# Ledger of designs, part 18: VH-VL binders against dITP/XTP pyrophosphatase

Target 1, 211 residues: dITP/XTP pyrophosphatase, of Hydrogenobaculum sp. (b4u8r9)
Amino acid sequence: MKLMICTSNKKKFEEISSILESLKKDENLDLEFVKPPKEIEVEEYANTFLSNAYLKAKAYYNAFGIPALADDSGLVVEAFSDNLERPGVYSARFYKDSFGSHVLKEEDFKLSKDELNNLKVLRLLEKEENRKAKFVSVVAIVLSNNYGIFGEGELKGHIAKEPFGNFGFGYDPIFIPEGYNTTLANIENKDKISHRRQALEAVFFMLKKML
Short names: E, the ipSAE of ESMFold2; O, the ipSAE of OpenDDE; V2, 0.75 times the mean of E and O plus 0.25 times the DockQ between their complexes.

## First folded at step 12 (VH-VL; framework fv_faricimab_arm2)

Design s02 (from r04 with heavy chain R54K Y103W; at its last look DockQ between E and O 0.03; V2 from the best seeds 0.00; counts 0 for: pae O 13.2 > 2, placed apart)
Fold by OpenDDE, look of step 12:
Structure s02 (fold): chain C 211 residues (1-211), chain A 125 residues (1-125), chain B 108 residues (1-108)
Amino acid sequence: as target 1 above (211 residues)
Amino acid sequence: QVQLVQSGAEVKKPGASVKVSCKASGYTFTDYYMHWVRQAPGQGLEWMGWINPKSGGTDYAQKFQGRVTMTRDTSISTAYMELSRLRSDDTAVYYCARDSPYWDSGWEYDAFDIWGQGTMVTVSS
Amino acid sequence: SYVLTQPPSVSVAPGQTARITCGGNNIGRKSVHWYQQKPGQAPVLVVYDDSDRPSGIPERFSGSNSGNTATLTISRVEAGDEADYYCQVWDYDSDHYVFGGGTKLTVL
């Protein structure tokens, strides 16, 4: 069976693919992971990770008729917690969220979105004593028009005072997992503890029962 | 020049609805959230809600839930605020105000840096 | 609901320094903005993010925020500074913007 990995984030795609290949090998499943023929625009205005993951997967399934896997993940900072759990579902575009205050400098325009998001989180936490946070991931697989499965993962930790590490992506440079003294960006083989792996394992467990 | 220009004064009867417009110029309309704030005569400022002109998403103050509707027309860079089931205590000057959360604008703060001139809405029998 | 408390009025002589306070529970953990409103006019942002000034606002206007009190300071007060001043915060719990009750600054 072919399974499309549907993400426009190159780094996320690599991570997901790596984990899936490992799981496939371990479980001896007959799966072929493929990229979508093309990227399609999916509006992600849902308020939950599950809803967004489902919408993405469903959109790609509808477009290409191949079982589709999509991931929606984000950082949840406890100090920012409200009805929307910021950054939450807006993690990738947190810099566009109406939250906090900052005047951008000229040099800021040269930064990546990930860097800008990280700086925003750090800026907003400057006055906060509570630095608890967690990564959340939901993976959805749409197998047919009327059938889908999903898995969830969570990694608890806290936000570092400064970015550290050159590896990884997203909020990895500012997130310290529980039980560690360094950021995800400085941890080798982070996929072993990652929220995304947990979610993928969970959904794969269900998929295995179906195959 | 960046500015917000609002529609003219309104006089309404209790139970009626009022729709106030706010036209933006001098900047990219969809790059800034639009807030609505009202001020009763001789009283302070009261936040009503916001709209994201790009997505059309809205969030209203609890007090106005079910009675206020914020919309926008991106083709003419105009935001609208409609308040229904009007009563006498709705008499106030209504303001639109800009807030930018987007990096592309060079500004990210939840302060309201640009205000419309205000629209007086009078509700009387 | 989160509440911001301002004195209803403050009086100051020309050339002196005016201080307008805004009280709130742990307000020092929030970003406080200040608006000036003259009669018959829309509010004007004079201080944002506790202590930053928008372009065009005189250096006489400054702000601070710590503990349970934010303060707008206007040095070398002029007759033209006579106005109502409002503090503002975004409340995380309710996801609402909250204004203080306003302070009328009178220049004697």
Scores: ipSAE 0.000, ipTM 0.537, lowest interface PAE 13.2, mean pLDDT 87
Fold by ESMFold2, look of step 12:
Structure s02 (fold): chain C 211 residues (1-211), chain A 125 residues (1-125), chain B 108 residues (1-108)
Amino acid sequence: as target 1 above (211 residues)
Amino acid sequence: QVQLVQSGAEVKKPGASVKVSCKASGYTFTDYYMHWVRQAPGQGLEWMGWINPKSGGTDYAQKFQGRVTMTRDTSISTAYMELSRLRSDDTAVYYCARDSPYWDSGWEYDAFDIWGQGTMVTVSS
Amino acid sequence: SYVLTQPPSVSVAPGQTARITCGGNNIGRKSVHWYQQKPGQAPVLVVYDDSDRPSGIPERFSGSNSGNTATLTISRVEAGDEADYYCQVWDYDSDHYVFGGGTKLTVL
């Protein structure tokens, strides 16, 4: 079976493929991970990780007729999240999101977008007692027109009071994983705690039972 | 302080090989992909390939397939680029460059946010 | 292979706005990055993902990308902005990282 890894980011393709090949090692499975023949522009308009992952995988499946894997990921901060997880599917663009936009000032926009995202989270939590947060990854696989599977991974933790490490690298400088006393920016060998790996393990387990 | 420090200038004869080093500091070396880009005198930038320091996986531009090897030593946070069967038109400044941040739960982009100082390799008879 | 086309040079008076173009087939579907390179120096990232700035880059550097053209805009140009400017993309189909030929900005 061929399985398309549906991402337009070369690093993401290599990372996902590498994890899946590692999981496949010594399993003697008829499973090959491939790059889609052509990049498909997919409008991600849904407000959940699963819906966005599914929409992307389905678009690639519809275009090429090959089983398709896609994912969506983001940061979820409990204090911001009412009916919708926040920043959630808007994690990369949180500084642009209307929610809480008043905490960013004109002079802040000399910062990079990673720094702006982190600053926004920190200012919104300045007087909040609840700093619980998690990274979430959802992987969806469309296997046929009307059948698919999905898996989820989470990395629970909380938001630090200030950035620690090299500020501007995603949310890692402000996220302290459960069981640790420092931010992700200072943790070595992150593969063991990766929420993406966790989601991939879940779907791989299901695929293995089908093959 | 995040920085990439490259090995010193090299003078080589045609047919030889060169190995340029790039030592990273101030960040977790294995979390970021490393690229090699060269620039001939008076010319533009030319991408050569990349290495994933975590896995050791590589991808090379077609022009350099069979002549370039990219490696790393994670114990000293150092990437290497070796170019064999050198020609005079391989005379260039060779840069290592770290790609932009990629974090496990978010968006990604492929920009080169930190560059080494460059290593001049001169190939002459 | 995918090709990015830049004008070889652009001249602008101090205090005016410079626009440096980067042409490519359907480049509007790609994330475009821009580098500044001064003589004898390594390139410096000044705009990424079409329009965003790294920390420390003045707000007068901006970018746009649509259709077949991406544009780096430098407002209130200063003498210190004289440099070569390169656009760059990753091309999915060829799986290569591609630079434009470079544009020399001269501040007259």
Scores: ipSAE 0.351, ipTM 0.764, lowest interface PAE 4.3, mean pLDDT 87
ESMFold2 (binder alone), look of step 12: mean pLDDT 92; pTM 0.940

Design s03 (from r04 with light chain W90Y Y92W; at its last look DockQ between E and O 0.03; V2 from the best seeds 0.00; counts 0 for: pae O 12.6 > 2, placed apart)
Fold by ESMFold2, look of step 12:
Structure s03 (fold): chain C 211 residues (1-211), chain A 125 residues (1-125), chain B 108 residues (1-108)
Amino acid sequence: as target 1 above (211 residues)
Amino acid sequence: QVQLVQSGAEVKKPGASVKVSCKASGYTFTDYYMHWVRQAPGQGLEWMGWINPRSGGTDYAQKFQGRVTMTRDTSISTAYMELSRLRSDDTAVYYCARDSPYYDSGWEYDAFDIWGQGTMVTVSS
Amino acid sequence: SYVLTQPPSVSVAPGQTARITCGGNNIGRKSVHWYQQKPGQAPVLVVYDDSDRPSGIPERFSGSNSGNTATLTISRVEAGDEADYYCQVYDWDSDHYVFGGGTKLTVL
């Protein structure tokens, strides 16, 4: 069986396939991880990680008739979430999301997008006692027209009072994982706490039972 | 803090090989892909390939396939690019460049955020 | 074989706005990154993912990308902005990283 890893990012393709190859080692499975024959543009406007992952996987399956894997991930802050996880599927562009937009001022927009995202989260939590948060990854596999599986992974923690650690990327400077006293930006060897690896392990467990 | 420091200039004859080093500091070397990019005098930037320092996996631009080898030594946080069967049109500045992290907060960036200072390689008879 | 096309040069007076284009087939569907390179120096990332800035890059650097053209915009140009500017993408079909030919910005 060929399984398409449906990402346009070369690094992401290698990371996902590397994890799956590691899980496949010592297993006698007819399973090959491949790049889709062509890149297709997929509109992902759903409001859950699972729906977005499924939409992408389904679009590739419909285009090529080959089982397809896709994922979606983001930050979930408990105090922002009700019927909808937030920032959720809008995590990368939270600074542009209408929820909580009032805490950002026009002069703030000289900052980078990662800095804006972090600032928005911090300002929304200024008076909040509940700072619980998690990173979530959902992996979906479409196996046939009417059948698929999915797996989830979480990295639980809380939002720091202020950024700490390295400048630069994502929410890591403001996220303190459960069991740690520092932000994710200051932690080495993150593979053991990877929510993406956890999600991939879950779907591989299910996939193995079918092969 | 974060920096890439490359080996010094090289002068080579046609047909020889050159090996350029790129030492990383200020970050976890195995968390970021390393790219190699060259620039001939008066010309633009040309991508050569990448190495994943964790696995040692590589991918090369078609133009350099069969002539380039990218390696690393994780114990000293150093990446290497070796170009063989040199000719005069390989005269260029060779840069290493760090890709942005894939798994940091789950965001993907596909840009070269830190560059080495460059290594001049001159191929002349 | 994906090609990015940039004008060879752009001239602008200090205090004015410079616009540097990067043309490519359906480039609006790709993430475009921009690098500044001064003579004898390594490139420096100034805009990534079409319109975002790394830490330390002034807000007067901005970008846009739609259709077949991406644009780097530098407002209130200063003499220190004089440099070569390169756009860059990842191309799915060739599985390669591609740079534009570069644009020399001259501040008169």
Scores: ipSAE 0.386, ipTM 0.774, lowest interface PAE 4.3, mean pLDDT 87
Fold by OpenDDE, look of step 12:
Structure s03 (fold): chain C 211 residues (1-211), chain A 125 residues (1-125), chain B 108 residues (1-108)
Amino acid sequence: as target 1 above (211 residues)
Amino acid sequence: QVQLVQSGAEVKKPGASVKVSCKASGYTFTDYYMHWVRQAPGQGLEWMGWINPRSGGTDYAQKFQGRVTMTRDTSISTAYMELSRLRSDDTAVYYCARDSPYYDSGWEYDAFDIWGQGTMVTVSS
Amino acid sequence: SYVLTQPPSVSVAPGQTARITCGGNNIGRKSVHWYQQKPGQAPVLVVYDDSDRPSGIPERFSGSNSGNTATLTISRVEAGDEADYYCQVYDWDSDHYVFGGGTKLTVL
């Protein structure tokens, strides 16, 4: 069976693919992971990770008729999460989110989106004593028009005072997992503890029962 | 000199729309968010929303959702605020205000450091 | 919704120190800004980020913020300081900018 990995984030795609290949090998499943023929526009973001993952997967399934896997993940900072978890579903675009809005200067456009996101989190936490945070991931697989499965993963930790590490992507440079003294960007083989792996394992477990 | 100059006073009937302009000078218009704040006679300040002059992105206070539209013309460094379906309680002085430039410190200073002179909008039958 | 509470009025004699308070739930975790507004004029930023002063604002103006109360302090008050003063914060929960009700400072 072919399974499309549907993400426009190249780094995320690499991570997902790596994990899935490992899982496939371990379980000896007859799966072929493929890229979508092209990227498609997906509906506006929903308010939950699950909804977003489903919408993405469903959109690609509808477009190409191949089982589709999509991931929606993000950072949730406890200090920002009174009624709405943030960055949350806005994790990728947190730098331009209305939450704690500020003007992007000309020099800011020289920075990557990841850098801008991380800087925003850090400046907003400057007055905060509570630096608790967690990564959340939801993976959805649409197998047919009437059937889909999903898995969830979570990694607890806290936000570092300064970015550290040159590896990884997203908020990895500012996130310290529980039980560690360094950021995800400085941890080798982070896939073993990642929220994304947990979600993928969960959904893969269900998929295995179907195959 | 950095300044914001607003359009003149308006008198409108209930149900009508009003569009107030705010021309910026002395700085790069697209580098700073523009806010709109109103003040009813004898009352306090009320935030209405902001616009990013570079992207055109906006965020409105819930109270004005569906009734306010903020736009800009970058070619003339001018921001606009249009309020529709006017009623008597919309009578107020409307201000444009530039977001604080102190972002360089790493803090979110959401302060308004430059203000227009205000535009009086009167809604009466 | 987040609410900022100011006293409606404060009176002070010339040369004395005026203190205007702004109350809010955990306001100490927020950046508080202060505006001065004289009759018929637009507001003027006098203190930002709790205690910093914009260029051109006299040193007589200062601010502090902790716990549930922010305070604007005006030392050696002059007749020209008579005005309305507003505190302001950004509410993270509602994504709104919130102003206090304003305080009228009267110089006796």
Scores: ipSAE 0.000, ipTM 0.529, lowest interface PAE 12.6, mean pLDDT 88
ESMFold2 (binder alone), look of step 12: mean pLDDT 92; pTM 0.948

Design s04 (from r04 with heavy chain D104N G106D; at its last look DockQ between E and O 0.07; V2 from the best seeds 0.00; counts 0 for: pae E 9.9 > 2, placed apart)
Fold by ESMFold2, look of step 12:
Structure s04 (fold): chain C 211 residues (1-211), chain A 125 residues (1-125), chain B 108 residues (1-108)
Amino acid sequence: as target 1 above (211 residues)
Amino acid sequence: QVQLVQSGAEVKKPGASVKVSCKASGYTFTDYYMHWVRQAPGQGLEWMGWINPRSGGTDYAQKFQGRVTMTRDTSISTAYMELSRLRSDDTAVYYCARDSPYYNSDWEYDAFDIWGQGTMVTVSS
Amino acid sequence: SYVLTQPPSVSVAPGQTARITCGGNNIGRKSVHWYQQKPGQAPVLVVYDDSDRPSGIPERFSGSNSGNTATLTISRVEAGDEADYYCQVWDYDSDHYVFGGGTKLTVL
């Protein structure tokens, strides 16, 4: 069985493929991880990580007729997340989102996109006592026209009061993982706390039972 | 059909100012940062700064602080770069450039995917 | 502060493979972008995020990035590939957007 790894990001493709090959090692499974024949643009965003990952995987399956794996990931801050996880599927572009846009001022927009995202989160939480947050990764696999499986990984923690550290990118400078007293940007070796690996392990376990 | 169209070439004397325009079409102007990059004759590319068209917020390279002003008019999807107190070593082609278009990917990338045609500014006595 | 170093020129026979390097301290931890500029024209993005291609760029263009070196690879070089090539990274402490000095590719 061939399984397409449906991402336009080569670093993500290599990471996902490497994890899956490691999980397959020493297993006698007829399973091959491949690139899609060509990349397609999936323009419809859903409101959840699962729906967004599924829509992407489904689009590739519909285009090429091969089982398709896709993912979606982001930051979820509890204080912003009532009916909808926030920043959620808009994590990369949170600084542009209408939710909470009033906290960003004209002069702030000299900052990088990641710095703007972090600043927005920090200002929205400035007077909040609940700073709980998590990184989430969801992996979806479409196996046939209307059948698929998914797995989820989470890294729980909370939002720091100010940015710290110089490792990583994105929200790492403001995220303190559960069990740590410093931000993810101050942690050199964070492989054992990977939310993406957790999601991939879950779907691989389910695939293995089917093969 | 995303396009950036810049104003025409200009010849200026030392001490003057120049204002170059960059009109965007084919995309939502306020959703992408606009950058300005210049290239002196026979030289490489030099980043000057950016503007966020939604807010008007700017950031300038240290070399141009105090001499450059970047603005925009969202009603006509146009960005502007003004460089004052011109010197002969400001002779260059000035480009506007848009950030990467990959909103459908997991994250945006800090690459310039669409460039204007360039505006030659010549500073001579 | 952050410096990108490119060879000033590279010469390759038609049909061969050109490799253009971009050196930087720990550049493998950064996303590297590559631009092609033909004489009298604006730059064109040919590779972004180390190895990805925008639509309309031939598969002959590829990239890699590890350690202290990023590389733009152009396979089966054609006369039309003759141009200047610039690498670019983002670095907050260096006024954000840093370009390499450029490499002139000559097709013999």
Scores: ipSAE 0.006, ipTM 0.493, lowest interface PAE 11.2, mean pLDDT 84
Fold by OpenDDE, look of step 12:
Structure s04 (fold): chain C 211 residues (1-211), chain A 125 residues (1-125), chain B 108 residues (1-108)
Amino acid sequence: as target 1 above (211 residues)
Amino acid sequence: QVQLVQSGAEVKKPGASVKVSCKASGYTFTDYYMHWVRQAPGQGLEWMGWINPRSGGTDYAQKFQGRVTMTRDTSISTAYMELSRLRSDDTAVYYCARDSPYYNSDWEYDAFDIWGQGTMVTVSS
Amino acid sequence: SYVLTQPPSVSVAPGQTARITCGGNNIGRKSVHWYQQKPGQAPVLVVYDDSDRPSGIPERFSGSNSGNTATLTISRVEAGDEADYYCQVWDYDSDHYVFGGGTKLTVL
């Protein structure tokens, strides 16, 4: 069976594919992971990770008639949940979004978008005592017009006072998972506890039962 | 200071291989994807592919598949691009360029914010 | 393959406004980046994500993107702005980064 991994983000595609290939190998499933034939316009994002993942997967399935996998993920910071248009959801464009536009300084241009996002989170939390946060990932697979499955992964933790670690991406440098005293960016083999892997494993488990 | 420093100019014969290096400094090498772009004399820019320095994962433009190999040495923050079976139309300036490791958005690709100075590769009989 | 179309050349008098266009099918749905390249030099990012400007780049440089056309606008053009300008996007269909053909900006 072919399964489309529906993301136009090359880096995300790589990560998802890598995990799925590993899972496929372990379970000896007859799956072929493919890219969609082309990018399609998907409806505006909903208010939940599940809705967004499903809408994306459904759109691609409808377009191409091939089982479609889509992922929606983000960082949820509890202290921000009441003040954002998407309570608790921080996207890749967080540094440009709510709480006003940050004017980039000369030194900021040397930073990645991830680093800028991290700085914004830290700035906003500077006066906040509640630093609880979690990574959330939802993976949806649409297999037919009337059938879909999904998996969810969650990694609880809190936001560090400052970035730490050189091996992380996204919010990894500022996120300390439960049970650890360091950031995800400083944890080797973070994939073992990653929210995305959890979600993929969960949905893969369901998929396996169907094959 | 964030910078990419590339190896010196190369002169090769048709059929030979060339390996260009790109040393990164001023930032964490493994946190940013590295792209390679070439430019033939008097022509425009042409994307060749990228490498993830952290994992070593690569993706090449179709045009160069089977002929290009991108690698890295994390111990010295250096990326390499090897092009084999060279021909005259491979004569170009080759650039390495940094890209952000952003992966959470589905529909966004980052700009190349830091470029190497370029390496001239001349292929002639 | 996805194609970005730029005018081969644009001429402008000093102090005037230059507009360089980049045409592509539904380019407004893509993130467009712009690079400046002077002779013998590497490209320099001058606008990214349609309209954002890197630090160090003068405010004279701005960008817009909608429909089938992205535009780099350079106001109060100076002699030093004379260069080649390239637009860039990621193309999902071909799985390539795509550059425009470049526009040579001449300051008269």
Scores: ipSAE 0.025, ipTM 0.544, lowest interface PAE 7.7, mean pLDDT 86
ESMFold2 (binder alone), look of step 12: mean pLDDT 92; pTM 0.940
ESMFold2, look of step 15: ipSAE 0.005; ipTM 0.544
ESMFold2 (binder alone), look of step 15: mean pLDDT 92; pTM 0.938
OpenDDE, look of step 15: ipSAE 0.024; ipTM 0.553

